# VHH binders against Putative glutamine amidotransferase MTH_191, part 1

Scores and structures below are computed, not measured.

Target 1, 304 residues: Putative glutamine amidotransferase MTH_191, of Methanothermobacter thermautotrophicus (o26293)
Amino acid sequence: CGIAGVVYKDGKLHSVGADMTRMLHALQHRGPDSAGFAIYGGLGLEENDYLLNIEVKDKPGLLDMVKETVELVSPIGSDEVIPSVENHIIYRCRITLESFSQLKPLIMDIDSIDDVIVLNGSHSFEMIKDVGSVLEIADRYDTWSKKGTHAIGHTRFSTESIVDRYHAHPFQSYIIPDITVVHNGQITNYWKIREPLERKGHIFETNNDTECIVHYVADKLASGYSLEEALEQSVKDMDGPFSYIVGTPQGVGIAKDQLGLRPGVMAENDEVFAVASEEVSLREVMDTSEVEQISPGEVRVYEI
Unless a header shows other numbers, all headers, positions and changes below count from the first letter of the chain; antibody chains are not in Kabat numbers.
F, E and O stand for the ipSAE by ESMFold2-Fast, ESMFold2 and OpenDDE, each averaged over both directions (binder to target, target to binder). V2 = 0.75 x the mean of E and O + 0.25 x the DockQ between their complexes.
Where letters were taken out, [cut] stands.
Atom coordinates printed by the task and the answers are left out, and those that the model quotes come from them; centres of patches stay.

## First folded at step 6 (VHH; from c3 with S27F I28T)

Design d3
Fold by OpenDDE, look of step 6:
Structure d3 (fold): chain B 304 residues (1-304), chain A 119 residues (1-119)
Amino acid sequence: as target 1 above (304 residues)
Amino acid sequence: EVQLVESGGGLVQPGGSLRLSCAASGFTFSSYAMAWYRQAPGKGRELVAGISSGGSTNYADSVKGRFTISRDNAKNTLYLQMNSLRPEDTAVYYCAARIWTHSGYSDYWGQGTLVTVSS
């Protein structure tokens, strides 16, 4: 798998969708099967508004059922249907909730519908993940035109897990708002990490390592840790080969395992902070004369 | 105070074997990653093998299949089993510990033990 992240330091809107597309395309050799984006800062949603991303099988009446289910909790504002592959559509709709705590229950209700899967609900970022090459997905979703302050992304190789949208990166946790993770690797002490989180009442939807990571980080943040502290603690607690990148509304962070068993590089200048699996990805957004290898056990964070 | 003390080095013929030990004290040994490094004459220090707190291992390509890193948490001891030794393995071998805190990590090193592979 390939992972990448980019932050524009000035906090202004940039063509971060295009940037991430190029960064991920440079990593396409690591994963031609699926790709995903979390693009932050460009949605411009009102307070208490959320964007739902829902995979729906293309059969008569099913989309209507989804809409009816959503409308039980919230009126639907703007919405769109994006054609996708394998007889599925992606339904996006803007909703308004009274509180963030209502989001997860709604998602669960929608997920209860057969042949329907909520890919995510977000306020401050746009989720794009699908089956296909980076460029195919970029064209399908027009990632080229997406603006934002920062983004993370992933390219996936089929041997790692099931190739579908639901299991594609990024993964989101609903412990706190708008946190995402893209991951390259394996957590070998997975259950030791998961069990304490479950005891705290956090609900896992998969057995994917990446979900565990995002829940772990989210839990730490919810407990008062800074992003940097959360990532450092994860490096301490988690075993196995891994490199992962976190996205939050405030910025991006990367963590490398204790032994540096998965690749990770960084480049930074006055304008941009960028991280990736490989230098070739960084070259897409900046001069790489000052590229740094992230050392084993190191974390790097930039928050706007 | 963190202490790392290597032992087991010496002179060995090509094709021979050695087992290095590193006695650790002054920290919770089982909680942290450990590693072996080596420095040959005229060369920089390089990673030989690493082992996480959970037992995951990493090896330099040059020693893969010949060296084995292991740890005994009950004895607070790190080991490096070196088989099929070659002249190019001649170096001072160092034990290292990476100790994390909430605000970062620190690396600690032993004094080193000399391994000489020669006919």
Scores: ipSAE 0.000, ipTM 0.243, lowest interface PAE 14.1, mean pLDDT 92
Fold by ESMFold2, look of step 9:
Structure d3 (fold): chain B 304 residues (1-304), chain A 119 residues (1-119)
Amino acid sequence: as target 1 above (304 residues)
Amino acid sequence: EVQLVESGGGLVQPGGSLRLSCAASGFTFSSYAMAWYRQAPGKGRELVAGISSGGSTNYADSVKGRFTISRDNAKNTLYLQMNSLRPEDTAVYYCAARIWTHSGYSDYWGQGTLVTVSS
């Protein structure tokens, strides 16, 4: 299991899809399981537009039902069908909403259709996550061509977990726009973190502790914390060995638990900041001899 | 144009109280998170308290139990009730509006109001 992030300091479009593909491939130690990307800054959507990313079982009439449901709320702009494995397609479409508050209700309406799962909806980043190896997913979605300002990513292998697209990292929160998390480790007091969030009315879709992290951070941001302050508070509140990277439209944040048991390194030069579980991953995007270990309890934020 | 105007700062003795106000205009006040930040001499700007559009509050550990953030959406006004003031609370206090855009959030700032706590 590996996580990685890259940020270009000049705020311009760079080949972050290719960068993240190389970084995640360098972290891959065993055969296929899943991989995921959040690639920020390259979508170029108009102010009120969103990209929906929908897993649809490949059977007659189902995609038409999905489109009809979307069209009750928004005309469909550009769209695309990407064939995937296990008799599914990935349907992507551009929509226009009057406000961000309409996004989650629309997602829930689409999710109510049998054999359909919305993977995400977003404005400023592209979510790519699927089952398979990093290179299989890169070929399927052409991650090599994706441009952006920053990206985060995750690779996973598990012998005992059910592998599916929805539960792959990154995870996203809809409490505020376009917050994502990739995570290594576990949150051992997960129930104590989740309960207050549910009491505020936040809806959890899974039992994954990474979903707990992303909602926690988004909730703190919604309550007036800076990203750095939200991450600092998370290190105080959360127990267990963890390392995570948060993606926002403005940059990335990194947090590591007080015991510091999960590996992690970071480095930067004049052009780029990078973080990864292992140094070989960093070296895919940066030549440097000054690699820094992420310290126990350390929080780091890089915003463009 | 988003505008935030703080008032209510001044000189107080340790243990005293002040109430800060922030008059907001140029946006739909009730829809967005608001916060108070402060900046002491030689330090960076730091969060004091935040309040979401739905009324959920958060506080820096150093002020918890002593300060209360509130908002009046009908008057487009944010408040900070500051009790049991200490010399280390001396700072310029800034009102901030955290406006959630489609691409995340943006913070807007007032000009600040000085609070001095001294004997």
Scores: ipSAE 0.006, ipTM 0.433, lowest interface PAE 9.6, mean pLDDT 87

## First folded at step 10 (VHH; from g1 with S56N)

Design g8
Fold by ESMFold2, look of step 11:
Structure g8 (fold): chain B 304 residues (1-304), chain A 119 residues (1-119)
Amino acid sequence: as target 1 above (304 residues)
Amino acid sequence: EVQLVESGGGLVQPGGSLRLSCAASGFTFSSYAMAWYRQAPGKGRELVAGISSGGNTDYADSVKGRFTISRDNAKNTLYLQMNSLRPEDTAVYYCTARIWTHSGYSDYWGQGTLVTVSS
């Protein structure tokens, strides 16, 4: 697997979708079977608007049922349908909620419809994840045109198991607004991390260890930790060979396990911070002459 | 106008106890994550303890088992009970509040209260 992140320090819109597409494409060594993006800062939504991102099986009447369910809570603003593979479409719609706390309950209501899965809902970032190669997904969603302030992304190598769209990275937590994680490796003590979070009342929807990471970081932030402090504590608490990148509306953070077994590089100049599993990925967005290896146990945060 | 006013600091002997309070006004207290930070001379600010709006707590390793963070939403007050104090706990202690926005979050800080642990 491969992960990447890019941040433009001036807080203005840049072609981060194109940047991330090139970075993820550079990371594929063999044909990947999924890829994903979280692209922050470019949605331009009005206050209290959210973008819902919904996988719908392509069959008669189902999309209408989804729209009816959404319309019980909010009028639908702009929307679009993106054809995908495996007899599915991706339906995206803009909605208005009185508060963030209404988002997850709505997602759960939509998820109750058979053959419908909400991939995410968000305000400040666009989630793009699907099965296929990076370039196939880039063409399907036109990632090349997406602008923002920062982005994170993930690509996975082909295996015998099939990864569906929902379980592809990035993962999102709804404990706080718009936090995402992409991850490379394994959290070998994930149950020890998960159990305390469940005792606090946090609901896990999957058995994926990346969901464990995003809920952990979100919970620390919800308790007043800085992002850097949350990541530092995660390195102490989590076992196994891992590297992860967290995205928030304010920036990105990186953590690598104490063993340092996964490769990772980063670079920074006055305008851009970038991180990737491999140096070839960084060369897509930055001069590689100033590349730094991520050290065992290292945490790095860039917030705009 | 967000206001955070700490009190309860002072001079205490090693092994002693202090209870810090933070009176909060100008915002809906129950909706905010609250925390205590401290800053010892020559060091950066460090998290001591945090409490989410829902009451979930976390502690720095250096204080776990000795300090207890709590909040009273009816009184708009954050507390830090500090037991078994050590000279290395000497610092200015700050009350903080975190507001979440759609573009991220912002932190507000009190003026701080000095805790000195010395004989």
Scores: ipSAE 0.342, ipTM 0.734, lowest interface PAE 4.2, mean pLDDT 88
Fold by OpenDDE, look of step 11:
Structure g8 (fold): chain B 304 residues (1-304), chain A 119 residues (1-119)
Amino acid sequence: as target 1 above (304 residues)
Amino acid sequence: EVQLVESGGGLVQPGGSLRLSCAASGFTFSSYAMAWYRQAPGKGRELVAGISSGGNTDYADSVKGRFTISRDNAKNTLYLQMNSLRPEDTAVYYCTARIWTHSGYSDYWGQGTLVTVSS
């Protein structure tokens, strides 16, 4: 698979959706089966507002049931239906909650509906995950028009694992708001990492090791670690070949395993901080005359 | 046949407590959201509290912190614990279920139970 991240340093809105689309397309050879985006800074939601992304089987009455379930907790301020592949639609709706702590329970409640899966809930970023090529997904969701300050993305190859929207990257944790991870690799000591988190109250929805990463990072951040510190600690604690990129409301970070078994490169100028699996992805957003190889065990972070 | 039967209403002094029950039958209770509504004299029916099939709850602002909606799926029963009752809580309380099908939904209501809060 391929991973990418981009941050505009000025904190202004840029065409990061288009940028990430191009970056991921450049990596398409690594993952033609699915792709995902986390685009930060462009949603412009009010305080306590959240955007839900929900996969719904195209079945009569099912969407209405989903809406009813949501409306029990929160009025739906706005919504849209995005036709997707494989007899599914993506339902997006804006909701208002009294507290962030209400989000996960609502998600779980919606997930209890047959043939319905909540892909995510977010306040400060837009999640796009779907099956298909990057360009197909870009067309479907109009990623080209999406504005933001920074973004991360992922392309997936089918031989790696099950290809579906739910298991597509990015993964999100709901311990703290709007933390996402895209991952290339495998955590070989998965259970060693997961069990302590579960004992702390983290709820795992899958056995995907990427979910473990995002919970780990979220836990560290919640404990007072900086993003850089959290990533550095993850490199120490996690075993196996991996490179992963984290998105937060403040910026982006990348981590490589201690042996550097998965690729990761970085480029930076006065305007842009960019990271990716390959240099060709970086070329889409900046001049790569000064591309840096991220060293084994190294982390790189940029926060606006 | 879907049936909802409310009970537990009565006369209570301000500051008192009541627990309403709604016995449900004729449908898979655990699969559907339930709610309590109330209608005060001279007023329209208003939502008091709702609970999803998964147990997620929501309350009207006027009852938040005082009322608790809950369900026992094993008993097919919906509850409303009402604490710190006020005269303005006086109303007929109705249990409701919205049953979804592929063709839409149907709302079902109980007969209601009267709650009177008076000194």
Scores: ipSAE 0.000, ipTM 0.197, lowest interface PAE 13.0, mean pLDDT 91

## First folded at step 11 (VHH; from g8 with T96V D107Q)

Design h2
Fold by ESMFold2, look of step 11:
Structure h2 (fold): chain B 304 residues (1-304), chain A 119 residues (1-119)
Amino acid sequence: as target 1 above (304 residues)
Amino acid sequence: EVQLVESGGGLVQPGGSLRLSCAASGFTFSSYAMAWYRQAPGKGRELVAGISSGGNTDYADSVKGRFTISRDNAKNTLYLQMNSLRPEDTAVYYCVARIWTHSGYSQYWGQGTLVTVSS
């Protein structure tokens, strides 16, 4: 798997969709089967608006059921249908909620419809994740034109017979708004991390260790930790060879396990901070003359 | 405006106890995560304990088993019960409120209350 992140320090809109597309394409050998993006800062939604991102089997009447379910809670603002592979469409719609706490219950109601899966709902970032190559997904969603302040992304290679959109990175928490994670590696003590989180009321949708990371970070933030402190504690508590990038509305964070078995690299100039699994990816968005490897056990937070 | 006012600090002998309080106003207390930080002379601030809006707690290793964080949402008050105090616990203790939103996070700090552990 390959992971990447880019942050523009001035907090203004830049072509981060194009940047992330180039960065992930440079990592395509690591993950030709699926790709995912979280693109922050460019949606421009009104205060109580959210973007839902829904996978719907392409059959008559099903999308109408989805819209009817959404409309019990919120009028639908703008929307679009994006044809995808394997007899599915991606339905995206803008909605308005009274509060963030209504989002997950609505998602669960939509998920109860057979052949429908909500990929995410968010306010400050656009999630794009699908099966296919980076360039196929970029054309399908027009990632080249997406603007924002920062982005994270992931490519995945799967030897399994089934690749699906829901289990692709990024993963997201609904306890702390708009927190995303992309991850490379594995958490070898995953059950010891997950069990306390479940007792605190975190709901795990998968057995994927990346979901464990996002819930862990969200739990620490909810308990009063800063992002940097949450990441520092994760490195102490989690075992295994891992590197991950967390996206937030204010920036990104990175963490690497204490053993440091798979190098990741980062670089920074006056305009941009970037991180990636490989240096060739960094070179897509900046001069790499000052590339540093992420040290074993290192955490880094970049906030705009 | 948001205000956090700590009280309960003072001079105490090693092995003694103190209870810190933090009175909160100007925001919806029950929605915020709360934390205690401390800053020893000449050192940086460090997290001591945190408590979520729902009452889940977490502690720094150095205080686990000796300190207890709690909150009373009806009184808008955060507490830190400190038992078995050691000279190393000498610091200014700060009350902190944090909330994460889809636009980012906000945090507020109190002015601090001094705890001195000395014989």
Scores: ipSAE 0.501, ipTM 0.818, lowest interface PAE 2.4, mean pLDDT 88
Fold by OpenDDE, look of step 11:
Structure h2 (fold): chain B 304 residues (1-304), chain A 119 residues (1-119)
Amino acid sequence: as target 1 above (304 residues)
Amino acid sequence: EVQLVESGGGLVQPGGSLRLSCAASGFTFSSYAMAWYRQAPGKGRELVAGISSGGNTDYADSVKGRFTISRDNAKNTLYLQMNSLRPEDTAVYYCVARIWTHSGYSQYWGQGTLVTVSS
């Protein structure tokens, strides 16, 4: 699979949706089956407002059930239905919660409905992940028009994992607000990493090692680590071939395994910080005359 | 205004113990993750221990089993119990408050307290 991230250093709104689309398209040869985006800074939601993305099977009455479930906890301020593939729709709704701690329980309630999966709930970023090529998804969700300050993205190859929206990257943790991860690789000591997190009370919904990564990072951040420190520690604690990119409301970070078994490159100038699996992806957003190879075991972070 | 005031530092012999305190004010203490950092002479600052608002703790490998971070929310105080101290633990120790929001995180630092481990 391919991963990418981009940050505009000025903290202003840019066409990061378009940028990430191009970056991921350049990596399409690595994964034509699914793609995902976390686009930060462009939603402009009010305080305590969240955007839910929910996969709903296209059958009579099911969407109504979802709405009713949501309304038990929060009024729906606005919503939209996005047609998708495989007889599913993506339902998006804007909700208001009294606290961030209410988000996960609500998500769990919604997830308990058969043929319904909450893809994410977020405040500071828009999650877009679906089945199809990058360009198909881009057209479906109009990623080209999405504005933001920074973004991360993923494109998946079918031989690597299950091809569905739920398992598509990015993954989100709700330990802290609006933390996302896109991952290329495998955590071989998965259970060694997961078990301590579970002992701390963190709830896993899948056995996907990417979820483990995002929970790990989120837990470290919640415990007082900086993003850079969290990533550095992950490189020490996690085994296996991996490269992953983290998104936060403030920026992007990338980590490579100690042996550098998965690719990762970086480039930056006065305007942009960009990371990706391959240089060709970076070329979409900047001149690559200054591309750097990220060293094994190295992490790179840029926060606005 | 957010204030963090460290205390409890001093001179201790190897193998000794010391307890640091950090008095916090100017914010809702219970809502923040707290951490201890240290900076040894000629070295950069490093995380020693962290504690979430919920009480989950994490430690640097170098201090695991020897140091304990804790908090008293009623007293708005962060603690670091340091046992089995070593010369390499000599550093200025800083109390840090961090909170993650939908906009990222904010952090605040204390002035630091010096811990010297020497025979």
Scores: ipSAE 0.478, ipTM 0.789, lowest interface PAE 1.4, mean pLDDT 93

